# Designs tried in a protein design chat: VH-VL binders against o04291r164to392. Part 9

Target 1, 229 residues: o04291r164to392
Amino acid sequence: DANNPAGLLSIAEEALAEFLSKATGTAVDWVQMIGMKPGPDSIGIVAISRNCSGIAARACGLVSLEPMKVAEILKDRPSWLRDCRSVDTLSVIPAGNGGTIELIYTQMYAPTTLAAARDFWTLRYSTCLEDGSYVVCERSLTSATGGPTGPPSSNFVRAEMKPSGFLIRPCDGGGSILHIVDHVDLDAWSVPEVMRPLYESSKILAQKMTVAALRHVRQIAQETSGEVQ
Short names: E, the ipSAE of ESMFold2; O, the ipSAE of ESMFold2 at other seeds; V2, 0.75 times the mean of E and O plus 0.25 times the DockQ between their complexes.

## First folded at step 1 (VH-VL)

Design r12 (framework fv_regdanvimab; at its last look DockQ between E and O 0.05; V2 from the best seeds 0.00; counts 0 for: pae O 14.4 > 2, placed apart)
Fold by ESMFold2 at other seeds, look of step 2:
Structure r12 (fold): chain C 229 residues (1-229), chain A 124 residues (1-124), chain B 110 residues (1-110)
Amino acid sequence: as target 1 above (229 residues)
Amino acid sequence: QITLKESGPTLVKPTQTLTLTCSFSGFSLSTSGVGVGWIRQPPGKALEWLALIYWDDDKYHTTSLKTRLTISKDTSKNQVVLTMTNMDPVDTATYYCARGPYYYGSGRYAFDIWGQGTTVTVSS
Amino acid sequence: ELVLTQPPSVSAAPGQKVTISCSGSSSNIGNNYVSWYQQLPGTAPKLLIYDNNQRPSGIPDRFSGSKSGTSATLGITGLQTGDEADYYCGTWDYSLSAGVFGGGTELTVL
């Protein structure tokens, strides 16, 4: 039964475990990005994948906002992800223990008219860990994972999001430590060879998604902190 | 004790390439997060930020001079080198090197220790 | 046109206080930490304030810094004749991917 809530929680917990192993461990062969550090601003450390399935990027940085505010901002993908065309939350399911499961359909713009734009059908799981950290993790639902079949992708190529997300740890004295992992397979083989680098580059993924997210929340944090009223 | 010292020619002709060396002691560019920058000051004018190199070899250059500036380091010699091509009389200035900014931690946007400066005159 | 704008000069009597402003934008002061430098005649600049309001060791508490919105301020109280100098603000500009300095402010103690 594809719509079974217990089955969705199992998928969510597996996604959480894999996300954490990427965010704080070595499940992906991370290589620190050279030339992507945007000056002396302490936005954090950015890494990209080597020798993994698909493409991946990771960032870690300090943000002067409390964890729930960071999560709120980053869950609103259209507000910061330039290539995000639409986000449609089709189901919201309580997971128990205060966690939440969302079933999400996302459409992206394409950088060229020569290839179909990508879309995603995902499960997003939000929960608080025992150590006080807040986590938002997400992964595609496929026939291999189980779960409900998503909307048809009539004008899109269905891409895969491997376990990805945000780990947000509170800091002493306020603010948060933010860990971001993006791990996707954009089906690069479905585009013309001349365009393929746009769809298989971990560096481009980091620039367009991972770094953009970290920069966005830091920008909001500084604007909020800089306001006197 | 931490010191930086600029060295190089004090007189160059227009169109020549200027090479300045910052030699420092009391710290190392192998230290995570540390940077060394170059700043110039034309006679009687304001400070002008030029370039920066970090411990991990990340480099930044002022936009107006980006095509003329090259910055590099030799960590073993405790040196940072600035090269500026196609010199012009308007480039006459005192050139400083300074420690900082730091990529993270305190002083992230500050130059905390400066060299004494070296005056370069470009004369035809 | 300068990225960071400072008044060209300020003056005050010994013992008084003075403030020096530094105006920028969201791409620099609004989102980055500000530093201040003192340059005595014929010398290299010296760091007075870093990270908006922190003083290095050896800088007396007569010097203070603050930031509000896209503007930063250096405050000097108990002015002394030895405070006559040029003062510069500095920060990072993320849209330029470069550091920037203000045009400088000449302080005269009358």
Scores: ipSAE 0.000, ipTM 0.438, lowest interface PAE 14.4, mean pLDDT 84
Fold by ESMFold2-Fast, scan of step 1:
Structure r12 (fold): chain C 229 residues (1-229), chain A 124 residues (1-124), chain B 110 residues (1-110)
Amino acid sequence: as target 1 above (229 residues)
Amino acid sequence: QITLKESGPTLVKPTQTLTLTCSFSGFSLSTSGVGVGWIRQPPGKALEWLALIYWDDDKYHTTSLKTRLTISKDTSKNQVVLTMTNMDPVDTATYYCARGPYYYGSGRYAFDIWGQGTTVTVSS
Amino acid sequence: ELVLTQPPSVSAAPGQKVTISCSGSSSNIGNNYVSWYQQLPGTAPKLLIYDNNQRPSGIPDRFSGSKSGTSATLGITGLQTGDEADYYCGTWDYSLSAGVFGGGTELTVL
């Protein structure tokens, strides 16, 4: 809650540590997606987790923008994530270490008419690392950690976001290397049996956020340089 | 297989404190979104919700008994403990523990696996 | 006092269909998901329906649930003698920050 900034910072630092382990390769067993072909923007490697809870994907790509600008663009989630209906920033808290903690409520569109829409209550932590990298990491909260009280009262199915986000490393010649982790539990059990394979383990769904993020930042980079498709 | 089992005294005197333990297997309260609740049923009467504890130690109690109820967990032992103070003959009931409701995803507001129940009689 | 209202009893013959209603308010059924439980004589309750209309593994499709506004219904088709039991609806009440159950409905299969 906004009245417990030390507790929120503790949660933020735990989320950051878990996110970095996923982004840099040691926390999860990652399997590179097979069958991917080079497209018009053939930069990036996408991998899906093996034996994780929920749906986890990570990606890495080059972007012709500095880290803070990449972070600013990607924080505006509805602008690039088609399935995102709305994002409300409920609180903004200085972390006391130069970083920023935000309490965020997100609503998603339903993937089909047969499934309920999902919503998220999250803490988003943005900070600079010692090596000059910028990080934006996010995880779900409950009432014990500053989120909503009680079981969620909503027409939405509350989804769990496990530590996810963006690690944006500067390149000495300009631009950035963008690492993305998307790790969510959408709880496929609320979806009719015929739709569960799409929801639980869909290659399309697993890639959706990482691919959308990479495409969007490239488009903005091209527009900034004056280049057109 | 998932199981829950209630244990504690079957006879309690008025004004004493009741302590019931729910011991479970096949799942853990270290798992995100998992909760364990307590429900009671007086002989021949309806189910009455009592209390709930989530994996993150978030706790809820029915309003009418809130000052008398304490719920706690020991995640390493797979146990949830309910304590009720100042017992009265009207508290005579079968006490159940059950898994749920889930905080995340499906199964919210639902108890999917129930213990067998333990009968507690309050008399002098 | 009961927050959720159910009929105290219903009865029907084998092979017939029956519906059991559960009526609440905006702080419970109106904005939350409803579950249904079957309690056979002398046993613990068993989950029949969760999230308004979903069946756990092993529950026959003869059992169905629905919700409209502040009311929910449990439907049972093809009644069998083994369905004779007490049935309870349940949900969360956010004004009370507590779970709530209906008063129960005794189903007699005559």
Scores: ipSAE 0.320, ipTM 0.740, lowest interface PAE 4.1, mean pLDDT 84
Fold by ESMFold2, look of step 2:
Structure r12 (fold): chain C 229 residues (1-229), chain A 124 residues (1-124), chain B 110 residues (1-110)
Amino acid sequence: as target 1 above (229 residues)
Amino acid sequence: QITLKESGPTLVKPTQTLTLTCSFSGFSLSTSGVGVGWIRQPPGKALEWLALIYWDDDKYHTTSLKTRLTISKDTSKNQVVLTMTNMDPVDTATYYCARGPYYYGSGRYAFDIWGQGTTVTVSS
Amino acid sequence: ELVLTQPPSVSAAPGQKVTISCSGSSSNIGNNYVSWYQQLPGTAPKLLIYDNNQRPSGIPDRFSGSKSGTSATLGITGLQTGDEADYYCGTWDYSLSAGVFGGGTELTVL
């Protein structure tokens, strides 16, 4: 059964394992993104994929906020992802292990009028690890994964999110170490050749999504601790 | 064999807009990580880095000329175009295009193959 | 006001060794790869060294590069009259979001 909580938890746990192997391991061939400052200050370590299915980016940085607050901010994707048009949470399912499974429909703006905008149908899994880290991971639901069928994609190209998300580790003395992985397949073959770099570039993914998320949560942390003026 | 060649006017008047084309062969701007840059050299003076465009259309310009420079590419034609507005006699120089730097891998901040350059004179 | 500082000139006799320095800061040489270029009279620059200390195919072993802190060095041994040229260092500066070249060094073989 597509709505079986045990089946959805199995998908969620697989997504978690794959996400962690990317966030802290070598499941993706990471190349450090150096030489081009992503903003006015040091943001942390940013890496992009070199030779993988789809495109991927990873970031790791310090944030002066508690893990749960970081997760709350980053789950509100429209607040920090400029290209995010809408996020609809269609179902919220307790995982039975203290975690939460969400079924999410996301629509994106297109970076150009020459190609159709992308949408995503995903499972998002939030849970606390035994070491006190908090994880929010997400992946597309497809015929290969199982799970419920998503909304029709009449005016969008359905893109694939491979296991992605946030690993938020508490620091001694407060604050968090934030690990971010974005891994997507935007179906670059469905766009004209002249536009494909916008859909195949791990560097653009990092700049528009991965770095944007880290910068956003760090900006909120600074505003919470005082104004930067 | 990999080659780059600069083309465009060799004489422009002050205040006019200069448009230079870099035509290359033996590589493509669809190659992940590849960039093409523009460098100039006034007579008897040092090299000056001007602008860079990457395969994914990310662009960079020297700070002092950022409001005057535009860089673009046409991947299907194997061309990169530099436009500089409001030309002044001080902009008289030899203009080079070069392959590089690569965003990752070897040569991340290097220009590995240069064109022969085109000399542009700005005078009335 | 140079971002990367090189000596304006250096000279040495045939067969001797010379070094050319390139001084920068943490926003450029300190955190980015350095390249070196040779420009013979009347010609376009040619890459001598990339990624701090790597030599392209066809560049003789007597050219070498190194980097320490915020400074880079080009070494040339066994000087020949054909080495008379201008030499430039180059790198990225992340504070400027741009590439930069040094002011160049004129090598004279006496």
Scores: ipSAE 0.006, ipTM 0.524, lowest interface PAE 11.4, mean pLDDT 86
ESMFold2 (binder alone), look of step 2: mean pLDDT 92; pTM 0.947

Design z01 (framework fv_zagotenemab)
Fold by ESMFold2-Fast, scan of step 1:
Structure z01 (fold): chain C 229 residues (1-229), chain A 121 residues (1-121), chain B 112 residues (1-112)
Amino acid sequence: as target 1 above (229 residues)
Amino acid sequence: EVQLVQSGAEVKKPGESLKISCKGSGYSFTSYWIEWVRQMPGKGLEWMGEIYPGDSDTKYEKNFKGQVTISADKSISTAYLQWSSLKASDTAMYYCARQGYSSGWYPFDYWGQGTLVTVSS
Amino acid sequence: EIVLTQSPGTLSLSPGERATLSCRSSQSLVHSSGNTYLHWYQQKPGQAPRLLIYGASSRATGIPDRFSGSGSGTDFTLTISRLEPEDFAVYYCQQYGSSPYTFGGGTKVEIK
């Protein structure tokens, strides 16, 4: 239950465990994208899933910024995700363990003009792990877990964000290793049949968030180095 | 379990052709660069070149460009190193290795056992 | 081409002693991304090389904590805090930030 601090923390910790299993585990089958070759000049690698519900992608990249700075940048989602229309932070709650829980409402632009835009009601959990890593993980809330009651806004179809987010590990000598998971269910069955493949398992949609995040953080790292050098 | 298995030792005469192999298993072969490294008897390691099996993109160290050909067959998860005409100076141990990515630092994280090539008259 | 110089060429020590191995680059290894791509490998007689340290200071999976890497720019060090019998081997540094990728000449750690 999202209506009390203990219930919110329970949901947050369950989301964190699921997110970490996707980000660093082998429970999900990931297929690496050929166009994202690894190497020191690459922004990172991106893989998409073929064995989960909805659309899932994960990515890993090296960034010349400290973990806390990376987290700050990526939490400001509209600054780097072009498809994000608006983000409303409805509530900010201390988790009691040094972490922060946020209740967030997000609206996205539609991938096609023939289907309704999607919106999300989520819990976002930001905390520091014992090894000095930072995590920002997020998942949808339903009416059963203290999320919104009633229908979504008339111009939007409610989407589900499964545990997703960022794991940012410090590198000895400076910088960070950034792990990203984006896992969403865009409710493909609410769109005309001809549009369903785009919403069910689109490689184009799967990599949008992860590629945008990697490019944005690396661009800021370059700008920061260019300004202070 | 990630594994790279190389073909067996070869004894050849100068002027002969040779093709040695490196078979990957336990991972997505088309998703990682394969590296070729030479070690002459009693000497250190020399990087020769690499191939990305997903699209057969190759890079060579300048001294090996034109001396060897690197290729891959993704249908059998195998990379190859080939000479059209061997020289005595090609006598060496040849290693293949996978360029890792999980750490973000691109080290050669798994190595084949090596193929010893001896070229003598 | 970036040249890596390892010193000493041979280090003669007894089990239990500390080993300090140097790797010097002909130019800074700071990549345009801001990262330093310097890795260390161990090669035992008759065996393929094994990854020890990546990114100058991170231990590879399964590598004992007696191995540590340090350094930045052009000067790098591999330290073995207390030599075990299985640690007598040749150690190579490698740079991966600029093509062609190059290895140092190696440091042989041998029993005194």
Scores: ipSAE 0.007, ipTM 0.480, lowest interface PAE 8.6, mean pLDDT 82

Design z02 (framework fv_zagotenemab; at its last look DockQ between E and O 0.13; V2 from the best seeds 0.00; counts 0 for: pae E 13.6 > 2, placed apart)
Fold by ESMFold2 at other seeds, look of step 2:
Structure z02 (fold): chain C 229 residues (1-229), chain A 121 residues (1-121), chain B 112 residues (1-112)
Amino acid sequence: as target 1 above (229 residues)
Amino acid sequence: EVQLVQSGAEVKKPGESLKISCKGSGYSFTNYWIEWVRQMPGKGLEWMGEIYPGDSDTKYEKNFKGQVTISADKSISTAYLQWSSLKASDTAMYYCARLEYYYDSSGLDYWGQGTLVTVSS
Amino acid sequence: EIVLTQSPGTLSLSPGERATLSCRSSQSLVHSYGNTYLHWYQQKPGQAPRLLIYKVSNRFSGIPDRFSGSGSGTDFTLTISRLEPEDFAVYYCSQSTHVPLTFGGGTKVEIK
């Protein structure tokens, strides 16, 4: 709601605090991801949730791009998230602290013909922390959180994004340390039991979303560093 | 049932080439690393290297790099260990085993029966 | 690389006795987020090795409960509570926390 900027900022700041506690802390019971390869093709530290509401994944890795560029790339979800059909920014609100609040409607492709595709109605908050880190965090707006209602989801199942996002810290030698958290509830109860693992697996979430984002940024960083200056 | 079946024993002369195989079944072959382990007569176990059949990524122990080639054909769920020119010191038992790295890893949980390679004369 | 040192080299015991085998690592085997990938294998004469214990203390499927593992960081122990005649074998520890993978030199358990 454009008529309630103070309320949206409150939601954004609470989402930021919760996201940071997941990204660098223990708000989720993190377990290292199954099947991760060691050695030169390692993408970084990747973890998945155990015993939490919904499913979650976390990654932390080094990328040879400055923080602003990393944020720009990751905000463009269709460029790296193959299941992302569309991302529409319906409202952009200055936060009054130099940050930006966006109200976003996202549609996803379904991985199976047996279940409806998911969509999301979210608040995305972008800001710069005092230490020079960039943060882009996001969470669903629901009746429980407050805020404006989103578009109707006639052909979609409205999924929930719990506080998620990117923390991008500058490195002393250049480049960035990238922390990613994806935390979602895909409404697995609405899916036939035989297909539910696709919607309840934090490993699948990590592979399709969290790891994909980190790999994409790393790939662009490699291509960019190969360009002649 | 997970199973790794290796090719049969070989008796070779120095200078000959050799390719031995390890066929996996009962699991997703491309989602586990295949490890190669040498055991010289009367000696312990030595890790030689590994391959991830899903993308053919290979790693070698430093003393085996350049001495042996590890490969896989994922279409037939088979990993290979090969020499272009055998030496008498290659006489050993060679095992394949599978590994899932990290988190739910149970180490080398399934082993092939071994392939005895004898290089003499 | 990680060096695993096993002791004793040979352990001669009678059936029914308790066997205690040691494995010491040159570096900590604790991986990120707390898991320790130290494993124990048994190799009977003429056979391939088989997994007994994974991640320090977890018994692999089908392994009798007389086998147990313990330890932390750099010091690890395999215990066989009551030796059976079929337990004479060589026992190896191994680590998969770091590449290259490494094995200890082995402990031969002789039943006599």
Scores: ipSAE 0.006, ipTM 0.463, lowest interface PAE 9.7, mean pLDDT 86
Fold by ESMFold2, look of step 2:
Structure z02 (fold): chain C 229 residues (1-229), chain A 121 residues (1-121), chain B 112 residues (1-112)
Amino acid sequence: as target 1 above (229 residues)
Amino acid sequence: EVQLVQSGAEVKKPGESLKISCKGSGYSFTNYWIEWVRQMPGKGLEWMGEIYPGDSDTKYEKNFKGQVTISADKSISTAYLQWSSLKASDTAMYYCARLEYYYDSSGLDYWGQGTLVTVSS
Amino acid sequence: EIVLTQSPGTLSLSPGERATLSCRSSQSLVHSYGNTYLHWYQQKPGQAPRLLIYKVSNRFSGIPDRFSGSGSGTDFTLTISRLEPEDFAVYYCSQSTHVPLTFGGGTKVEIK
């Protein structure tokens, strides 16, 4: 059936491998983005995609929180993603390897009234690697991937999330190195041409989603001043 | 293919306002910076400033900051350079050019044809 | 601000001769990825500049192989191996490693 746990784990492991190749490798043609220092302190290194399907952004930065705490914060997407209206976890499946698979329906606010808001139907996979790193990766479930059909999209345009997520590496002496990858296809051609740039810019994606996540975690770390688990 | 088409030559008097345009086509306008470059008659190239139309992020060279306004209308793929009060010293050729947003930039790969601005009484 | 100093100011040569143009930067133009964003532009009278060479030594699309660039760090060279009639123009170096973007003062290559 569509809800076969072994089939979902296969999709999850493939998403994990692809995510890791983007986060620390060259699976996407990354170009470092300038101008991501609105204040005097750097938040980290930010890159955007060149000539890939969809749009993509990557960030890497230091956070003075333990990996599991960072993962917990970032899984609560409405708390840090301004355009996120809701996140509904419709299914939670323990993986046989100690990880967790979630089937998630996400609704977004539209940036304008001229185009329909986007929604996402995704598989999210959380697991711990041998080196103590924690990974939360996510990808859309489509007819091409297999897996269960998501909720109907009557008032939304179903967007695609390509393998994306968070790699959170423990640091010697405490804290974490956080790697973030966002890779999406927002179906820019379904909007009026006047608004299409809002849906096809990797720089806007970085500012709205990728950098926002990193800033949010760093802000919480500052509020807990010196706490590292 | 990729084109930057600028508005036509202007003859103005000191104190008049002016807004010149640069329309991009054949590429994703919001994914490239638009750079403005001044060239006084018989002189070299001077960078004036830039805009990233995707988010309207603008930067100015220090001597042009406050002297000119750079803007863009991404819905029509057009960037603008504007003076509120022209001076005779503004007589020059003005170019727009695009710059890849990426750090792996190939420089100013496409240039507009230029807009000659003449300011004389 | 990065100052680019070009020399000579004027280079008077005949067709078929080799032209060598220098550009010196007030500081290193090497970016964090290891790329050096030093570029060369050609400007003919009455025309907009056009890109010749990007990132020190990469020939832009459609540029003849008689144009070549070299250099590292702060010292850069544009070479035109055999001047053609259409090569008599002003040449500018420019850097995009740092904001503000800056140009050199130019080298005019003119027919002797």
Scores: ipSAE 0.005, ipTM 0.453, lowest interface PAE 13.6, mean pLDDT 85
Fold by ESMFold2-Fast, scan of step 1:
Structure z02 (fold): chain C 229 residues (1-229), chain A 121 residues (1-121), chain B 112 residues (1-112)
Amino acid sequence: as target 1 above (229 residues)
Amino acid sequence: EVQLVQSGAEVKKPGESLKISCKGSGYSFTNYWIEWVRQMPGKGLEWMGEIYPGDSDTKYEKNFKGQVTISADKSISTAYLQWSSLKASDTAMYYCARLEYYYDSSGLDYWGQGTLVTVSS
Amino acid sequence: EIVLTQSPGTLSLSPGERATLSCRSSQSLVHSYGNTYLHWYQQKPGQAPRLLIYKVSNRFSGIPDRFSGSGSGTDFTLTISRLEPEDFAVYYCSQSTHVPLTFGGGTKVEIK
């Protein structure tokens, strides 16, 4: 069950499998941004979802920091995501496999004056893979899976985060390959037809989140090594 | 599943034109390079060139540039390899494969079944 | 262009034996972030090649753990720890660090 550690670990492992299929797989159609072709010289690649539920973006880039350091930086979401209003870690649960499960409540600033601010209740799972890769994956919880029990947030629209996060693979000579997935479903059908164009701003936000994460990690890499990325 | 399906075997005479195809399915065709690889009878693998279907950017190995044309039609997820005038020395198995970096493998992870081209007089 | 030299040209071995295949590049395949785009492919008669190992040492999805890759810079090795009957095939190394992509000449692993 989701109300105990074993149930939460089961959800975490399901989220990890789905996240990895999006981050490195072909299950979701991605549209590569014009001018950002993959190659061995690539320093950043961004793609936007095609044929998926909700709005998804993924990005991939090289960074001159080891995987665990990249993960630590990116887990501090307010440090790199300008639209993040607050992050509250409600629980921290050690997984028996050396990983960590966190229950997190996040509030975002409103995209526009006419659109409601978003909030999320999520499970975030951080673990090291056998190949030395580090992963931080996150997904929304429902009441059936140990989700929100706090007071109603009448000024916010509850958003759903589908498996999203960071896969950080070590490079042989040091540094990392960072894969980012940001997948959100804001339930467009709950928004009146006249307001649906404002919902499109969430696609821009998803793309901005992936770009902001890459930009921030590269800036910190530059500050620690003195290199320009 | 990811799959690349190539057109069937061809038997041609020197001087004839030919266009063979490679159709991708189960993935976003415009997000991966498509590579063309030749294997002459009893010989090893030779890279011929590549195309990025998203913008039709092409690169050729120097000995194939001007000898063949690589193209793609992203509306039907199909890449093409074309000769305006075949030579007996073009007799070979031709493979297409997809190449990507960072997401799945960073190598030629899925291959077509091959198209055998026989050119004889 | 980068020349990849494979040795030996042919390995004659029995099932259960260890196979060690070599690939040497004419110049370093290490890229600016330490990534090395050296890959190994298996080809059986009448079939298309298939990816076994990518970026020196990473097994592709579905590839048994008896296959392993190692090496750095210009010298690379593919090891098959215990040959199974289905492993008798031609093996190619390839680089995708630089255009043009290139392949080694192949090593044929054949049954004694």
Scores: ipSAE 0.185, ipTM 0.629, lowest interface PAE 4.3, mean pLDDT 83
ESMFold2 (binder alone), look of step 2: mean pLDDT 93; pTM 0.954

